# VHH binders against Dopamine receptor-interacting protein 1 (Dorip1): the designs that were tried, part 5

Target 1, 310 residues: Dopamine receptor-interacting protein 1 (Dorip1), of Mus musculus (Mouse) (q4kl13)
Amino acid sequence: MKTLFEEIKASIKNNYNQDRSFWRPVLPWGGVFTIKAGRKAVSCTPLYVEIRLKNTCTIDGFLMLLYVILNENESFPRELSLHFGREFVDCFLYLMDTYSFTTVKLLWIWDKMEKQQYKSEVHKASLVIDLFGNEHDNFTKNLENLMSTIQGSYCSNWHCPTRVQEDQQRTISINPPQEIPHGNLIRLAVDELFCSKIELCEERGCGGLREFSQRVFCHGAPPFVVLNMQHWKPEDLAYVPYYLDLSDHKYLLEGATLFNKEEHHYSAAFQIDGHWMHYDGLRNVNLILLNKPPEFLLLSSLVYIRATEK
Below, E stands for the ipSAE of ESMFold2; O stands for the ipSAE of ESMFold2 at other seeds; V2 stands for 0.75 times the mean of E and O plus 0.25 times the DockQ between their complexes.

## First folded at step 1 (VHH)

Design a28 (framework vhh_7pa5_2)
Fold by ESMFold2-Fast, scan of step 1:
Structure a28 (fold): chain B 310 residues (1-310), chain A 123 residues (1-123)
Amino acid sequence: as target 1 above (310 residues)
Amino acid sequence: QVQLVESGGGMVQPGGSLRLSCAASGFTFSNYEMSWVRRAPGKGPEWVSTISGSGYSTSYADSVKGRFTISRDNAKNTLYLQMNSLKPEDTALYYCAKDTWYEGSLYYGMDVWGQGTQVTVSS
């Protein structure tokens, strides 16, 4: 059986000389699941039940990215099973490979989201689930255990009241540097967050130097990371680094989620073997092959995948 | 744990026949309604047929009524779908599903689909 990922790779190979190539819908916006249900004791005339999903763009790009990531390296399904659960990972891959896209979204919603994060109500015998919101609440919040980091610091003044401190972060949010630096702005902002540094201690009357250790992952280096980019202006995103060093681990640019303010809509871009694609669930053709990486204007998130030896 | 394993799919010409099987384990098979659901590439899932726990009552989608027959063998924990007069439109991945419907529940039908068996009808 040819998997969805193998079909995507075959499509890329067939169309690599074109500016763009069209492919059939993958994870269309929203979804409809129609199934006939009955009670355990009564099955003679069960009623039709329909589940309708709307505003799923807050998860659609990340589900597409997760599927690509899980297929990039043979070890990643095993590693991600530690964080998401083996049954989730196996079911997710199976459903994507069988084009069961609405069911994939329901798997995420019911297995990974809290009920408070979305609206659900019954209208005309249909269960309507509305995921209007943002990517953090609906997707990246669920990566807290995967991506949590901790940084220690020590003041040189023995009498400092807060001599030893720890800063634990559940998400990786990249803010523009306060100073206007020279060079690669994204790399510099990431280094500011992760690298060791020495600063004046801010404790009242301390006068010591505070040494910050390198920021490390609480549960080991994850197979992928998501960097939230919400505070950047388009002009500051002129260059996106193809690799980052995070706590002595090399990560390669895999993709991005993009926000279209006019449409109030999320889309995504990702690469397979250096070939870039744009994904948009609102389009008649959901995957468009690009001859170069897209310009990341109004970037929502950057997704990096841990490099393997060779 | 609950497990459903479908088999019996394949390639057939229009007008042909296939019989699908679903082997169930991890639950008391005879206590649950069982369904067949199919998924064509790029489309949402379509309910095909349901059978009661006892096997006495059956229901079919209009598109397959008169051509498909659902049945079960509770002694063998196995569900069947006999498919006759197959059409190109029947091309899909076919799933066995345990009925998990609850009034007001958000967990309708999701947790207990098998891996599916591919049916391709082509001339």
Scores: ipSAE 0.000, ipTM 0.093, lowest interface PAE 23.7, mean pLDDT 76

Design a29 (framework vhh_3k1k_2)
Fold by ESMFold2-Fast, scan of step 1:
Structure a29 (fold): chain B 310 residues (1-310), chain A 119 residues (1-119)
Amino acid sequence: as target 1 above (310 residues)
Amino acid sequence: QVQLVESGGALVQPGGSLRLSCAASGFTFSSYAMRWYRQAPGKEREWVAGISSAGGSTSYEDSVKGRFTISRDDARNTVYLQMNSLKPEDTAVYYCATDYYSWEGYDYWGQGTQVTVSS
């Protein structure tokens, strides 16, 4: 028996240049889970015999990425158990390793999402759970405490109305310059967000200099980070750096999520052994080698994992 | 009550072919992923192939890739394993399983069907 992760690697080795497609299981879009009807009783709750999931693309790519991340380093399950809980991590790995895809999505929904974040209705004998929305509300919001950062600043003008400020961010949002044609676009945008700097204070009538401290992680360097790319359209995936230095910690590129605006659909791409592999839960093929940015797809997020050694 | 019933096991010569069937009852078959496992004499049970409940995604253990094909017929509540180019190493009892899980990780298993590849 092999894990899903080992099968991904084996698929790349065995079929890399044959037709640029790979046959293996990946999380399909949606899902159906059958349950036994309750005992006959006076019941105020709706009776249903199955749970039907739809529009799960907002979590599917991240669940696949989380599975890959948990298998990249033996310390990551331990570190992530401190955030997600040990029972969650153990159950997640077991369900993924056994191809129990609808159940792993229900694990995420019930353990990690609030009821207000999704729509659920009983239709006939089915409980329908609809995850239509965005990746942040349905997945990355759960990572805010893991990825939170803080940056201080101080103005040299004693009369500045905002002399001392502190900027705490729960998400990492990157907006790289699209018109500068060189391979450091994302790295420059990351440095602008994280590095210390001195610039003219923007307070009206101040005229002082504002010194910004280096942005740091509130809870230490996380095992992975998610960079929100604001649906950026890259000319070339080579502009995505393989590594980034975030607050003096080195991170390696793990993957990305992609957004199709016309279909309102999310897919993902994994960085495996130096190759971009495209995942889409609506396709009946498992993974496809990605040589260029797909037409009509936008880069929604980038996922980086903390390096073991600098 | 959930039931899985395997059939199609037989004695075949090396290089031969067999098609195994697993008939399911007691649950909404189309809603569940299905898997095939095997257990050779004196060895632990190992996973062979899987097919998803949605999208038709399939997966295989490396030793059977290119030789075995898993498929399903939701109208007949049946999952199949087509085995080609059989080798003596494929001799085992083959089991059908479903991924009907609770948080506790309970699976439903069939009784198994014996495949023997021998001259």
Scores: ipSAE 0.000, ipTM 0.112, lowest interface PAE 21.1, mean pLDDT 74

Design a30 (framework vhh_3k1k_2; at its last look DockQ between E and O 0.00; V2 from the best seeds 0.00; counts 0 for: pae O 18.2 > 2, placed apart)
Fold by ESMFold2-Fast, scan of step 1:
Structure a30 (fold): chain B 310 residues (1-310), chain A 120 residues (1-120)
Amino acid sequence: as target 1 above (310 residues)
Amino acid sequence: QVQLVESGGALVQPGGSLRLSCAASGFTFSRYSMRWYRQAPGKEREWVAGISGSGSYTSYEDSVKGRFTISRDDARNTVYLQMNSLKPEDTAVYYCAKYGRYSKLYFDYWGQGTQVTVSS
């Protein structure tokens, strides 16, 4: 039960607390949500008359990507309703469709984030909510149950201290074996994580062979996956594969989130018809074509969507 | 392909009423939010009303709130805009719109429009 979330739903129906710039097709950095006067007792005035959001770049790129994903296939809203909730998906789509960008951020904050993950304080007549931090805590942590995987392994040596193992991962993190990427590195790293294999057991003094099963999704193949890329170098966008096979399911590249280390600022890029389009809510009102990898941006996450075949 | 066809526009007197219809095809209608926009001569196109895919949420531009009502009939793939207490300032071409993949970011999906004229 969330009182402020119920007020958001009421404002959607009553159209009094929405940011509605139809001139701006992408989410701005931050936002202001104005509370219009309602019927209140003389002695019962609110502590604030507006809500101010700041440092929302930790969720903005992912909210844009989620909107694109939900519109990619008619089955995805239903599938994602099983994870996010039907009411959340319906509200989210409506708010994005109506350019209610500040309200969609409040929907995420109050419905999907925990209070301890962000700072909030009343300053004068404004409730200030600050989302400074990282994308995982503020967004992708919510995807853990959607994207969780499990892999079993078995050592041939009966005396191995870790003879039978099971590795559950809540996130998909790709650590390149080298700092300088090349065209096959991401695909190789993904395949090493997911594919079955037989390797020399790494237990000291064991000497056995360890057989790894194929890594599988715990709750079935999700409509999309997020690969945490550990802030790879700017050239990484040139080496991103257009498709990946994950646990015998084909996934197509949708986009990426990017990190500017100097500014501590997140942005995103969308893969549209073979072109990288850059989204930056702090600087631009539209998407900007990227003709080359950006000099000061690091690859934070890759987003792939499950392919639907005839 | 997405196709939107508006109808119902007419000449009416101030204080009159009209119901606009938008017939949609080429997508699973019940899954998408629908919007009405309008454009008067020499002015920018402005948002008027919106309705969620479920029909549970509606919203309106402040100047039309209380006078206009948006609704949908998913069995007929149709969105409606009921316009009451019409004013000369409501004179415009009215457009139906759907958000499609990348439409906001790259391209807009619009119908051809229907002309509403409010004059005595």
Scores: ipSAE 0.015, ipTM 0.391, lowest interface PAE 6.7, mean pLDDT 78
Fold by ESMFold2 at other seeds, look of step 2:
Structure a30 (fold): chain B 310 residues (1-310), chain A 120 residues (1-120)
Amino acid sequence: as target 1 above (310 residues)
Amino acid sequence: QVQLVESGGALVQPGGSLRLSCAASGFTFSRYSMRWYRQAPGKEREWVAGISGSGSYTSYEDSVKGRFTISRDDARNTVYLQMNSLKPEDTAVYYCAKYGRYSKLYFDYWGQGTQVTVSS
């Protein structure tokens, strides 16, 4: 049986009719799950007979990207299982490949999100789960220790009260550089976060120079990273690099998420075998093959995959 | 474009005082540490004083401690070096420098310098 990924790849090859759309919807916005014979009889007092999902665009683009990433390299399912768990990865792929899209969203909500990260209520025998919010809170924050980094620093003043320090971060958030109004600002911001540097020590009374080591991944270079671009403006995005060096590992642009303020809606773009596709769960035709790389004017996040090591 | 313009250099007698200024433009001044350096005839450029972006921390080369004071005025985008009890050994071109955050260089930006001469 052909996987969803194989069907999408076949659609790309069969583009001789100038039809640039995939023939069936993938991860439609929202969803309804009808409770059938699968309820646990001994521990449950039934309060509802269906589950309704709303405002799922805060996870849909990233779920699509995760599916593509897991299919890009045969080693990535094994590597990502170390962070997300084998059961999650196996279930996720199975549910995507069987078009069980509401169920895969429930898998994410119940396995990776905490109850306080979303709103839910029972209304007319329907459990309504509302994912209104932003993609950081609903997806990126829940990537476990995948992208965890650490940077140590050391002050030249032997008597500094905090001579040795460590800074750990679980996500990668970069800020636009304010001193350089043009150029490749994304690469500069990444270098500011990751590269070694020396600054005047900010400890009161110290007066020494603090040397920061190169920032490194706590659990080795992950198969993919997400750059949170929440503070970037369209004018800062003149160039999106197809290549980045992160802690001495080469990363290649895999995709992005986009945010439309007028619709308050996220969408995504990504590559399969060098061909760019656009995904938007609100549209009936929600997966479209592009002639060229997408415009990044509405950029919300960038996703990079680890290049193969030699 | 980042620019640093030093001023206030002059000829003074030993024991005199000067205040040097460095006007900064092209970057968010309050975010960055600033430094003063000097270069005497026939010598290499040497660090004199530094001040953190917040202004909370200052540091000085041993030979100028107690005589020189570095300060900053974020409203005017200016860093100062108050120089008291000047000695002939303080004769140099004084340079203002911005802390560089590029991985390849610690300081990428220097002013044109201002001449301080202590003699007579």
Scores: ipSAE 0.000, ipTM 0.150, lowest interface PAE 18.2, mean pLDDT 80
Fold by ESMFold2, look of step 2:
Structure a30 (fold): chain B 310 residues (1-310), chain A 120 residues (1-120)
Amino acid sequence: as target 1 above (310 residues)
Amino acid sequence: QVQLVESGGALVQPGGSLRLSCAASGFTFSRYSMRWYRQAPGKEREWVAGISGSGSYTSYEDSVKGRFTISRDDARNTVYLQMNSLKPEDTAVYYCAKYGRYSKLYFDYWGQGTQVTVSS
């Protein structure tokens, strides 16, 4: 947690940028894209004159976080271009910077999502794309090139029918520990997934010891990681760690996505100029200072960035 | 290496006009907000104007509103400050700065400055 002295330093530095509310692109919920006269529908779609997006909160928070991350470090646009493609990263930043908000969502939908991940219908000459669902299906599942990990294991019993195993994960889902807590619950869950360990083999009647290697990222330690927290109860989240150690790198808390069960709506929290902000695309004032934990909001995902020591 | 080079500073009479330029290199110019700051002798550096990466949003310090206009040319990687109705209190070294909007890097990227002097 930040000390009082650090808060004072942040306030002093912020005097340099007093009109910051006008300089930050902030995504609204939904969107409408009007097709210019003469544009033709693609061969596989009905004719339409506009594209209408609804229920976009399942991607909006992460798109905001991606924008913040790409602007956090001079090297991240280049590094993430290796995973997302240079054209995507360049277009994403351009569209966010020019406040082309519906278009940037369409970029994600068409470039990163598969057709079965969303519903689309033509209604009164409008193509309606509906992103109702959850953030995992609509965003984090499309990060597999970045988030893929693998862990091998070996059973000491040479008669074990599954003596050598590999476990590959396409995203990072962190499940609450089932036993009583012994410390930082989130850190314990991360260590259970990533750290080397030795356990009794789960093969029936085997009785051997299964040794798990350290879990590693298939494509190298990414600039950021997303932890899926959807199975956690609020009472299990007494402490959110400020850092995690993954793949010989330190990762620092960058932000979170939040879920309002009553509204079936996602929002996000992240830092801008040293202040924690709450982003909610449904609100008229969609970016506000976060002075206290948001009421009635569940943790959906945690986002960590790779720290630099230089 | 990020580089910012200011130019266009000169001696002008009160009521005159001047256009400052800041040539940028070493980063994708269109992605970043740009700022102008100024520092008079014996005073702290103060913010003057800012422009978003898109150019759609501008903001100004109260004493320069209506007289100064910030703009950008992404094809030339250049930000400008058009200064009209200049007053003696506008005398300062003017600096451009790169700001990442969400990063502390804005404090690490300053130009060398260009001197503006307003006197008879």
Scores: ipSAE 0.000, ipTM 0.169, lowest interface PAE 16.1, mean pLDDT 76
ESMFold2 (binder alone), look of step 2: mean pLDDT 82; pTM 0.834

Design a31 (framework vhh_3k1k_2)
Fold by ESMFold2-Fast, scan of step 1:
Structure a31 (fold): chain B 310 residues (1-310), chain A 122 residues (1-122)
Amino acid sequence: as target 1 above (310 residues)
Amino acid sequence: QVQLVESGGALVQPGGSLRLSCAASGFPFSNYAMRWYRQAPGKEREWVAGITSSGGYTSYEDSVKGRFTISRDDARNTVYLQMNSLKPEDTAVYYCARVYTYDSSGYYFDYWGQGTQVTVSS
């Protein structure tokens, strides 16, 4: 039996992107992969197998970000190989470097997604794969072990039923404020999640004080983190901090994913030389400079890359 | 497609015991904290018990503490509620819930099962 990576290599047909002038590749929305098997002089139509991808915006921005991250530091491919597997990382980089965009999406779908998370149907000799849904189920849940955190707490009340407790989180989720941002709300929200604190114990009938330890990463500081912003306002993109200190490690802003609620469409933005560059595989061939907060686009997630210490 | 299916509810006498089960499908069960809630006739839903994703920590509402035990079996994608020393005031529809999930509109919310009826009477 061939491995998934061997089957991809044996059957590859490049979905070549003509916009190769940029150092960062631009993935188009969806994709078509054609497997053509047939004798040269005989009709090849009955021997065509075509795979059509749709609604891939749930993974497209993150695949672009992952490629950038893997190229930022020579240690990152090794660190991520321990998490994703060496074969995955090597194949991913090869496919991105060769503009094999539909194939890199198939690699993600078949190697990293569960079959129940997407629909696949055969229609007129085409296998249609539909990734309609959300970024978490289709992409960021695969980062949960990499980004998992734990925070311990203990209550001052000796009789508290949950005197010693741990809060384990698989995601880093930041709730949107209801007010207009006052200063740096994203940093304050991150500090609220990660820093040690003392609060009134919320257990029913308990009047004690609960002391929370600093939240720490379960498997060491990851090479990057994804902060789920739960669809903050587009204006909040102007107030994103350039760096964050998470569990005594410095992280630098790399990018964001954006959500258009009316279209159920995700796009991304990359932080380049202090400017936001917009990526939208459905509309744009090139990255486009954002000179002002984009109207009607909600901030879905922020991506930070671990910096060299100090 | 996220599904939670509760079972094990029955009519039982005061002082009796029941074990409720919640079979989960359509999501990575081991990554989520799970909770049990109940709703008595004419009252709001109230939290009963919770278990972390690791299964290392559990919590209970004061009125059920020492009588109810929450547990999980990640290999079977199931969360359980063992109920001992049942009282008439425990009569309610019991629901299991996944704490937070992401829907197709991109918002977080709890997924709930359809519930299972527990009646304690003599």
Scores: ipSAE 0.000, ipTM 0.090, lowest interface PAE 22.6, mean pLDDT 74

Design a32 (framework vhh_3k1k_2)
Fold by ESMFold2-Fast, scan of step 1:
Structure a32 (fold): chain B 310 residues (1-310), chain A 121 residues (1-121)
Amino acid sequence: as target 1 above (310 residues)
Amino acid sequence: QVQLVESGGALVQPGGSLRLSCAASGFTFSRYDMRWYRQAPGKEREWVAGISWSGGSTSYEDSVKGRFTISRDDARNTVYLQMNSLKPEDTAVYYCAADLTYYEDYGMDVWGQGTQVTVSS
């Protein structure tokens, strides 16, 4: 896979390979990459001549969001290079800027996914890579170290067997409400996760009070955060807060990912000039104004970007 | 010369079925997503169904889900729309479209001429 990636990089520079994604202004669903045609020995039969990607909706929305985030502020490419690697960030931006969308997906698959997370088979001289699954396994799992938070707590009972505790979370998950949310519900749920609090100690027979400190990011405040919304209704987009305070840092709403349960298909929405713009690599060539969200779409995640001025 | 030619439109009774075909030429059909749109009298064009270049994903407008099925035959450079349980509100001119926005000679989607579907008694 690494050797193939090196060949792809060289072919892009020499303009021998074609990534047909350049014919679309936004990241399309799937993709086809034609392997560089070179001189071959007469007796040599190549195993495959192209790579075909399918079910890439599990990463497409987040790749679009990552590109937007990287272009939001001059410091973000540097900060995200500390997490993703400088070579990855530089290559990612180059490929997105040149509309090499199938190649950027191959970069993600090779560099950030593990082989057991996807299926690949050779069929009729094509290597077919299938990313069917979910956004967490295929994309947001890679953000765990960037998004990791830790919260300390201590019990007032000196004899508590778990007197001093640390709770490290790799994801920020917001459970769906039993009732339709209103304007403060998401903010309240986020504050419950991050703010300091005092509760009865849950250790059996303890009877003490447990004091929780403010939840903080393990590696500093990231340039962006992803809230896992566990498939709330998209009508709830009207009640999404435009800003959140997370561990003394202000974050502004950038976008969302959406899930169509009937089609098992992911799409995304971007907050542009106060409007939700829908991105769907399967059906749209451009972003489409989302006037009223369809009942069949579920809110999968919310993406917030760190404010440059607090 | 890039071209899309629709066929199969007809007058049918409510509850009837039709299969529309769209024959593509002048581009590498197997590399592109294909879509069906429709336009009823006095209304704007509405997206109906889509199929990915690989055929692995299909999508539909809510009012046609469960009734319409999109498919493709890359060997014949043809995309199909199977329409079942037709209703009077399905009456429209149906258009085939290819996503060729950046194709060298076309700065926008390529559209066919359309095929008329009328559902009435």
Scores: ipSAE 0.000, ipTM 0.117, lowest interface PAE 18.2, mean pLDDT 75

Design a33 (framework vhh_3k1k_2)
Fold by ESMFold2-Fast, scan of step 1:
Structure a33 (fold): chain B 310 residues (1-310), chain A 120 residues (1-120)
Amino acid sequence: as target 1 above (310 residues)
Amino acid sequence: QVQLVESGGALVQPGGSLRLSCAASGFTVSSYYMRWYRQAPGKEREWVAGIYSGGDSTSYEDSVKGRFTISRDDARNTVYLQMNSLKPEDTAVYYCAKEGWYSTYPFDYWGQGTQVTVSS
């Protein structure tokens, strides 16, 4: 009857003053898929009768975020179908809406991951697939063409051996500022990456000034962007911008992936209509409505969605 | 202020049973998602079992399903892990963890651990 997204929205409305949790698990950690026996005669004994997934937290948070993003705007499924494929997007939404969570993870693994990216072994009667690792290798690497950017630069010295250059990046990685900043640290780091600037040319013996153009998206402004947060201290994450201007396009904070170092475990936080939720696949009831906006102290990635500005 | 103290660890033979206890102070266990983790020598800390806040709903790592049972005693503010049919691969230091506020680091508050050794 209702889609998973409609049930989540109804739960937010109904449980706002009572229960802060969604009543059933969404994308629980791991998963088991039972292989149904064929009705045809077989000459060989099957090597395994089930598939068991482990350490799926490296994809679970992003699968949850992708589902929310696809439901934020009616144009996003069409736009993201150009990147992921229409069949993938249709199947993904159907499986999420029918609570077929182990199957949606297998869809990601088989359709979007390479076999060498994960460990698999037959143990007893089970094929065990272990996704231990990081979010980039297991999920965001697939987004490289969607998020690709390019920045041009030229040196004022006509004799510079690298006078005209282009810097193409497939992912958006945000590093802490080198100098002690004033104001919002994340916004300053984003601006350093994207904005035009002039600085001393670093070529040996050049001595010219290098002018950098504004960084732009190679394939147009994507429906969402992922900012990979590298080497940030928790104290530097106090000011998370709720909007960003990227290459003359406005983006609004949708959510984040969060990393617990001691557990080597990922979770996610996201908003629907301004109501913040925390998702953690390791919990029994794993989607919880937050009573205040999150502080993002475990920040791994920030996720922003393109605003409909008119 | 939040404190977790684990106890009950011992040396047992394969097939044996143990009950671990986690005594909490500074908060009420029934209000939080409480978990057990374990760490074997040379390995990363791994999740074992959890009990959800406000009810008796529980979750388990696949290798312990059917053998381990997590429970709590709200009157004693204590969480338990009943371990049956113990195997040598269950040998580890067992830790009790309280759910943290989701955006707070570390994610959970931890006890000091209790050693379980399964050998013949």
Scores: ipSAE 0.000, ipTM 0.102, lowest interface PAE 19.8, mean pLDDT 80

